# Ledger of designs, part 2: VHH binders against q9ft69r177to353

Target 1, 177 residues: q9ft69r177to353
Amino acid sequence: LSTWVAHKDCLVLAATGSGKSLCFQIPALLTGKVVVVISPLISLMHDQCLKLSRHKVSACFLGSGQLDNCIEEKAMQGMYQIIYVCPETVVRLIKPLQKLAKTHGIALFAIDEAHCVSKWGHDFRPHYRKLSVLRENFCASNLEFLEYDVPIMALTATATVNVQEDILESLHLSKET

## First folded at step 14 (VHH)

Design q6
Fold by ESMFold2, fold request of step 15:
Parts: structure tokens; sequence; C-alpha cells
Structure q6 (fold): chain B 177 residues (1-177), chain A 121 residues (1-121)
């Protein structure tokens, strides 16, 4: 969390089940701002939303696995503290998310399973390579209402040094983590 | 008064099949999306499959895709999960759950009591 308080990008390397999701959940709870989480699988997003629901944290996911067409509209109105989005869907939502950042604030973007960006990782997913648009579209130089770039938090349990570097390069993250 | 009653669980050997049923009452079945959620011993709840109210959109957890089939019968107010090629990893209590309309307070607003599925030699 100290990296997020300094408004900087970070890479979180933590074992599955070690509580790495708290790294992005706590900023949502502390600030009242929205946290947007990019996740690669419908089942992972379902399980995370179910867990948060049992702890009374408002959350949703957006993407092809969403069975309720109304949730996207409500999410862009700021009704959920945490929004999970599949990688291909977040690209379509850039403009609505910019509006959400202006009206309600976005505390950070979390890229879960960030190793999916690497062709040499064990779970390469091509749409993850497009996520550099988050840096481009949510930086203070491009959005006048932002005092600081919206931080990007990349999270993974499994990253060799080469995969870590590929994550930083592909997502255009700073190397201060 | 809403009721969700699961049946069809039991003990099967690996490679076997079971068909779970969830009979619903107390709400208009065709107006709500439904899901199967399971919990293995000592594990968290785990979403397995979901189906839209119309039946037109169906999604599965990757590990069960191709082996499990979710379906509905609106005339009988029944949700089904056809499970085939069962593995020991599928051992769990399986719950029928109804998606809430907006997910703000909760993702699933009604749950059944669960039915035990055990896959063992």
Amino acid sequence: as target 1 above (177 residues)
Amino acid sequence: QLQLVETGGGLVKPGGSLRLSCVVSGFTFSHYAMAWVRQAPGKELEWVSGISPSGGRIYYKDSVKGRFTISTDNAKNTLYLQMSSLKPEDTAVYYCARYSRDWIKTMFDYWGQGTQVTVSS
C-alpha cells in the first residue's frame, strides 16, 4: 500500500492465497474511490465477486460472462466499489472509465495474473498486451482533472525475473517497484 | 416464500455421471439468472456454471467445460446440472443459487441447502 499512497505503479509478487487481493481492495475501502481489476477468467471474477459479496463489499464484473446487461451501466455510474473487467472489455470501456474517474475517482487499476502478458509465461493471453492503454488514457498529461496518474498495480504469483521485466515493459510500468 | 431444493447427489466412481436438479418455488423462475456453486471440504465457495433467464447465455468454469451441462426446464421450474466424466476433484456440496438483480448488496440472494457429490473409487 505505501506505493499506492505515493501514486506510483507497482508489481506485486505474492503466492496465491497469500492475500494479494487485499492490495487493491483496501484502497477502495479507504478512499471511497473505485478500483478496477483486470482479470483473465470468468470463473476467477465470479469467485472474487462472490467472496466480496459475502463480506458486504459491492462488486461486479464486466465482460462476456456477465449475465445481467444492466450491471455495466450501474458500474459506470459508480455504484460498485470494485469492478472486475476482462482484458478485452476494458479497452472498449476506456471512455466510460475516464468519465467514472472524473465523477467518482479511480483509485487504481489492478492487473491480476499479470504474467499473462508474457509470451514466455505459463499462461500467455494476447489481450493482456493491449493493457498499456490504461497508462496512456489515465495519466495526468492526458486528463486535465487528474493531479496524478492513476496507479497501475500488477499482481502475479508466478514470475521469473524475465517475466517480471516483460510485465513492466509490456504494460509500460515504471521500474520503481 | 422462496424455496430452492437440490437433489441428485450421491457417491459415484471416477468417470461416472450424475444429474443434479434444483426445484424452485416462490418466484417466477424464468425472470432470474441461476447458477451452480460448489464447496469442497475446507475450501471456499466456487462458482461452477451460470445460465441466463432465457437460457440463451450459458457459462462454465474452465475445469468443468465439456463435462458439465447446465440447463433449465421452465415448465417444471427446475434447474439442472448434468455432470459426466466425474473426477475426485469434483467432490463437493453443490448449491443452487439465484443471482440477485443488481449485485449491490449481494451477488446471490437465495441459496438451496446443497447436495453432496462424492467421486471416489
Scores: ipSAE 0.251, ipTM 0.654, lowest interface PAE 4.3, mean pLDDT 77
Fold by OpenDDE, fold request of step 15:
Structure q6 (fold): chain B 177 residues (1-177), chain A 121 residues (1-121)
Amino acid sequence: as target 1 above (177 residues)
Amino acid sequence: QLQLVETGGGLVKPGGSLRLSCVVSGFTFSHYAMAWVRQAPGKELEWVSGISPSGGRIYYKDSVKGRFTISTDNAKNTLYLQMSSLKPEDTAVYYCARYSRDWIKTMFDYWGQGTQVTVSS
């Protein structure tokens, strides 16, 4: 959270079930801005939304698994505090998300299961290799209305040094990460 | 007025089958997406399967793919979950739930009372 407060990118290493989700959920609650979470599985996104719903946090997920097509429009209008999205979906939503960043603000991009970017991580997912578009399209140098780059938080369980390096490089995270 | 009622739960041996039913009333069944959600003892609620109003879009939790089948009968206002090759880890209370239209207040706006499924040798 300290790195987030400093508007810096960070890599969070936390075991499964350790409550790492709080790391990216809290910013939404504190700032009133939207947090966008990249997640690889429909079931995980459902479970997270279900959990948040029970805690009176407005959340949705976007992608092929979303049965209601109207939710995407509402999400881009800032109706939800937390938006879960699969990697392939976030890529096509770059422009709408930029508008959301301008009108409502995006506090954080969280990339869950970030080890999926690495072939060394034993759970390689090709779509995660496209997620550098987040850093490239949500920086102060690209969007004039931003005072600072939208922070990116990569989250993964314990990873090897090689996997960590792949995460930082693939996602184009700051060298100070 | 509006209610969801699950039935079909019970005790079954590993490898066995069960068919859950959820009869809905008080709303137009074909206008809402529906889901099955389960909760095992000491565990969090977990999504199992979802189906679109038309039935054209269906999704499953990975651990139940190939074993569970979600379906609807609009004429009977009933949601089904056919479970086969059941495993002990499938033991849970199974809930029928209606997806909220906007998800702003809640993901699911109505739930059934649940039906117990126990898989044990």
Scores: ipSAE 0.855, ipTM 0.934, lowest interface PAE 0.5, mean pLDDT 93
Fold by OpenDDE, look of step 14:
Structure q6 (fold): chain B 177 residues (1-177), chain A 121 residues (1-121)
Amino acid sequence: as target 1 above (177 residues)
Amino acid sequence: QLQLVETGGGLVKPGGSLRLSCVVSGFTFSHYAMAWVRQAPGKELEWVSGISPSGGRIYYKDSVKGRFTISTDNAKNTLYLQMSSLKPEDTAVYYCARYSRDWIKTMFDYWGQGTQVTVSS
């Protein structure tokens, strides 16, 4: 959270059930800006939205598994505090997300299960290798309305040193991470 | 006056089958996406399966793919979950839920009371 406050990218290593989700949920609650969470599975996105609803946090998920076609438009209008999205969908939504960042603000990009970016990990997912588009398209040098880069938080329960390095490199996270 | 009523739960041995039903009333069934959600003792609620109003789009939790089948009968206002090859880890209360159309307050705006499914040798 300290790194987020400093608008810095960070890698969070925390076990499942450790409450690591609070790391990206709190920013949404504190800033009033939107947190976008990249998640690999439809079931996980459902489960997280279920959990958040119990805590009176407005959340949705976009992409495969979303049965309501109107939710995406609402999400891009800033109607939800937290937006879960799969990697392939977030790539498609880069331009709409830039508009969201301009009109409402994005507090954080959280990449859950970040180890999926690495072939050294136990659950490699090719679409995660495309997520460097986040850093490339949401930086102050690229978007004139941004005072600072939108921070990226990568989260994983387990990662070897090699996997950690892959996460940092693949996602183009700040060298200060 | 809106109601969802689940039935079909029970005790079954590993490898067995159950068919859950959810009869809905008080709304136009064919206009809403529906889901099955379950909660095991001491665990969080977990989504199991979802189906679009037309039935054209269906999704499953990975752990139930190939074993569970979600379906609807609009004429009967009924949602089904055919469960096969049941495992002890499938033990839970199973809820029928209606997807909300705005998601601002909640993903599911109406639930049934649930039906108990117990898989044990």
Scores: ipSAE 0.847, ipTM 0.931, lowest interface PAE 0.5, mean pLDDT 93
Fold by ESMFold2, fold request of step 15:
Structure q6 (fold): chain B 177 residues (1-177), chain A 121 residues (1-121)
Amino acid sequence: as target 1 above (177 residues)
Amino acid sequence: QLQLVETGGGLVKPGGSLRLSCVVSGFTFSHYAMAWVRQAPGKELEWVSGISPSGGRIYYKDSVKGRFTISTDNAKNTLYLQMSSLKPEDTAVYYCARYSRDWIKTMFDYWGQGTQVTVSS
């Protein structure tokens, strides 16, 4: 978390089930700002939201698998601390998320299962390649109300060096980790 | 009084089929999205499938897609899970759950007591 406190991007390498999700959940609790998490699977997002609701953290997911069409509007009104989003959906939501960052603040973007960006990994997902748009649209030079760029936290369990480098390059992350 | 009551669990051999039922009372069934959530011994809760209030949108966990079918019968206020090609990995307590309207306080606001499904030879 020290990289996030310094307002810098980071890459987190930790085994699944080792508490990786705490790395983005704690900033939401500490700042009161929204954390947006990109996740590749409907079932993963459901399970994470269920876990958070049992610990009384307000969370939702947007995109494929969302059965309640009112949740997106409520999420953009700042009603949830943690918003999970499918990679294909987050691109559509860039402008609403910029508004959310202005009205309520976004503490960071977490890209879970970041190895999905790499064709060298075992779980490549093409929509992950488009996530560099987050850096472009949530930087302080682009949005006057930001003092610092919104940090991007990439998280993965087992990335090889080649996959790690591909993550950093494809997502346009600084090598500050 | 709001109640969700699951039935239909039991012991079945691998490759077999079961149909779970969840009879609902105390609320307008057609106004709420519903889900099946399961928990294997020593494991965390795992979402299996969800269905919209109208039944028009249905989603499954990838590992059960093509094997499980969620459905509703509004006339009977009943949610179903038809399970086929069952595997030992499907062994769990299966819960019927109602999605809350806005997820701000909780994702599921009401749960049944669960029904045990055991898949073994």
Scores: ipSAE 0.202, ipTM 0.624, lowest interface PAE 4.8, mean pLDDT 77
Fold by OpenDDE, fold request of step 15:
Structure q6 (fold): chain B 177 residues (1-177), chain A 121 residues (1-121)
Amino acid sequence: as target 1 above (177 residues)
Amino acid sequence: QLQLVETGGGLVKPGGSLRLSCVVSGFTFSHYAMAWVRQAPGKELEWVSGISPSGGRIYYKDSVKGRFTISTDNAKNTLYLQMSSLKPEDTAVYYCARYSRDWIKTMFDYWGQGTQVTVSS
């Protein structure tokens, strides 16, 4: 949270069930801006939305598992505090998300299960290797309306040193991370 | 007036099968996406499966893929969950739920009372 407050990228290493999700949920609650969470599985996104709904937090997920086609439009209009999205979908939504960042504000990009970027990890997912587009498209040098880069928080429960390095490199996270 | 009622739960041995039913009333069944959600003792609610209003789009939790089948009978206003190759880890209260239209307040706006599924040797 300290790194987020400083508008810096960070890598969070914490065990499953340790409350990692609070790290990216709190920014949405504090700022009123949207938090976008990249998640690899439909089931995980469902479970997170279920949990958040019980805590009166407005959340949705986007991707192939979303059965309501109207949710995406509402999400891009800033109707939800937290938006879960799979990697392949977020890549498709770069331009709409830039508009969302301008009109409503994006407080944070959270990349859950960040170890998926690494072939050294136990759950490599090729689409995660495309997530560098977040850093590339949501920086102050690229978007004039941004005073600072939108922070990126990478989260993983398990990561060797090699996996950590892959995460930092693949996601183009700041060297200050 | 709007109601979801689950049935079909019970005690089965590992490897066994159960078929859950959810009869809905008070709304046009075919206009809403439906889901099965379960809660094991001491655990959080977890999504199991979802089906679109037309039935053309179906999704499963990975751990139940190949074992569970979600389906609907619009004429009977009934949602089904056929469970096979049951495992102890499948032990939970199973709920049928209706997806809400806007998700702003909640992902599911109506729930059944749940039916207990126990898988034990």
Scores: ipSAE 0.862, ipTM 0.938, lowest interface PAE 0.5, mean pLDDT 93
Fold by ESMFold2, fold request of step 15:
Structure q6 (fold): chain B 177 residues (1-177), chain A 121 residues (1-121)
Amino acid sequence: as target 1 above (177 residues)
Amino acid sequence: QLQLVETGGGLVKPGGSLRLSCVVSGFTFSHYAMAWVRQAPGKELEWVSGISPSGGRIYYKDSVKGRFTISTDNAKNTLYLQMSSLKPEDTAVYYCARYSRDWIKTMFDYWGQGTQVTVSS
């Protein structure tokens, strides 16, 4: 969390059940800005949205498994504090997300299960390799309205040194963790 | 009055089958997406499957895909969950839930009382 207040990228290595999702949920609650979470599984996104709904935090997910065609439009209008999105869908949404960052602000991008970027890990998912577009498209040098780059928070419960290095390289994250 | 009433739970041995039913009243069934959500003892609520208002879009949690089938019968205002190849890990209270239209205040705006499914030798 200290890395987020310093507006820098980070890699969070935390055991399952240690509350690592709070690392991205608290910034949404404190700032009123949107947090976008990349997540690999429809059921995980459903469960997270359900938990947040029960705690009266507005949340949605976009992509596969979304049964309501209107939620994407409402999400881009800033109606949800936390937006979960699958990796393949977020790439398509770069331009709408840039507009959302301008109109409502994006506090950070969280990449959950970040080990999925690595072919050296046990759960490789090819669309995770494309998530470096977040760094490239949400930096202050490319978007005039940004005072600082939108931080990227990569989260995983376990990762070997090789997987950690692959995460940092593939996602173009800074070396501060 | 809006009501969701689940039935069809019970005790079954591993590998067995059950069909859960959710009879709906008080709203136009074909206008809302519906879901099955379960809760094992001492665990959090867990989404299992969802179905679009038209019935044309269906999604499952990976661990139940190929074993469970969600369906609707619009003439009877009934949502079904056909469960096969049941495992002890499927033991839970199963709830029928209606997705809200916008998810701003809540993801599911109406819930049934739940039906117990126990998978045990």
Scores: ipSAE 0.252, ipTM 0.660, lowest interface PAE 4.3, mean pLDDT 78

## First folded at step 19 (VHH)

Design t2
Fold by ESMFold2, look of step 20:
Structure t2 (fold): chain B 177 residues (1-177), chain A 121 residues (1-121)
Amino acid sequence: as target 1 above (177 residues)
Amino acid sequence: QLQLVETGGGLVKPGGSLRLSCVVSGFTFSHYNMAWVRQAPGKELEWVSGISPSGGRIYYKDSVKGRFTISTDNAKNTLYLQMSSLKPEDTAVYYCARYSKDWTRTMFDYWGQGTQVTVSS
């Protein structure tokens, strides 16, 4: 989906292995701004960071599985192009992320495995329900330095119509996709 | 010269056990976070486990939790992976890797050559 160019939210439905991660990686490369990716598992975040490191794209993850205490501070200083983060951790980091948006820009928030927000889905994770705060804390009406709301891109390989509707409702996304 | 050398791989039947070792030289072993990463034939690299220098923080991929144990012996400059209840899907080349202290350059800055683990009857 090409809605990121219009600075709008979107829901990406793509099969595993179809390259859906490029949907959020390309904006980071094109703009030079930071992309923040919400992901549910430390092993997935490790694997994604490893892939990006081999392509010389600076990336990190933040959360309970991070062994290096200095990574979070460096991430909030804009040292990494792509920041993977657990759902519970991103909620704690709202204020530092607002500062990062001002100093370096945030091109989008990508919510990977977005089906985890839905109680109707097989893989429900309660912390995903709290991610609606991203819309509220990164909109142009609340942050004077923003020309546009920071887009939210929800991504999943598995979504029935009911799960898709729950994703849009719970995360306060538009229905343009 | 910095070097990481894995040993302990082999052929084992499902349900069996193996202990992998990674002997390191050329850096102060006790100052770096370390990991085991594996690659099955034709597949991408897959993180398995990570450990802090003191052993105070240890993390596992969910599919190996309870079956694999990561540990270190600082006196021998050696990283270990004790694998039990092995399954055919654990078949892979297992690498030890050192976490970089500067992830802006790379996530893992040094890798071993790998040791083959094959789980088959």
Scores: ipSAE 0.386, ipTM 0.726, lowest interface PAE 2.8, mean pLDDT 79
Fold by OpenDDE, look of step 19:
Structure t2 (fold): chain B 177 residues (1-177), chain A 121 residues (1-121)
Amino acid sequence: as target 1 above (177 residues)
Amino acid sequence: QLQLVETGGGLVKPGGSLRLSCVVSGFTFSHYNMAWVRQAPGKELEWVSGISPSGGRIYYKDSVKGRFTISTDNAKNTLYLQMSSLKPEDTAVYYCARYSKDWTRTMFDYWGQGTQVTVSS
């Protein structure tokens, strides 16, 4: 959270059930800006949305598993505090997300299960290798309306040193991470 | 008054089957996204399955894919969950829930009382 406050990228190592979700939920609540969470599974996203619903936090998930076709449009209009999205979908939504960043603000990109970027991990997912587009498209040098780069938070329960390095490199996280 | 009433739970052995029903009153359930959610003792709520009003979109939790089937009977205003090849980890209270049309606050706005499903040898 301290790194987020400083608008820096960070890697969070936290076990399942340890409350790691608070790391990206709090920024949404404090800033009023949108937090976008990349998650690998629709079922996980749905479960998270359900949990957030219990706490009166507006959240949605975007991807093929959404039941409401209008959710994506609403999400891009800033209607939700937290947007869960699968990696392939977020890549598709780069331009709409840039508009969202401009009109409503994006406080944070959270990449959950970040170990999925690494072939050294136990759950490699090719689409996670494309997530460098976030750093590339949401930086002050690329978007004139940004005063600072949108922070990226990578989260994983377990990661070897190799996996950690792979996360940092693959996602193009700042060296201060 | 809006009401969801779940039935069909019970005790079954692993590998067994159950069919849950959710009878809806007070609204036209075919106009809403509906879902089954479950909660095991000491665990968080877990999304199990969802279905769109038209039935055109159906989704399952990965762990229940191929084993559970969600369906509706609009004439009876009833939501179903056919469960097969049940496992001990499926043990939970199963709830029928309506998706809120107002997504700005809560995902679900109405729930039933739940029905207990216990899978044990």
Scores: ipSAE 0.018, ipTM 0.336, lowest interface PAE 6.7, mean pLDDT 85

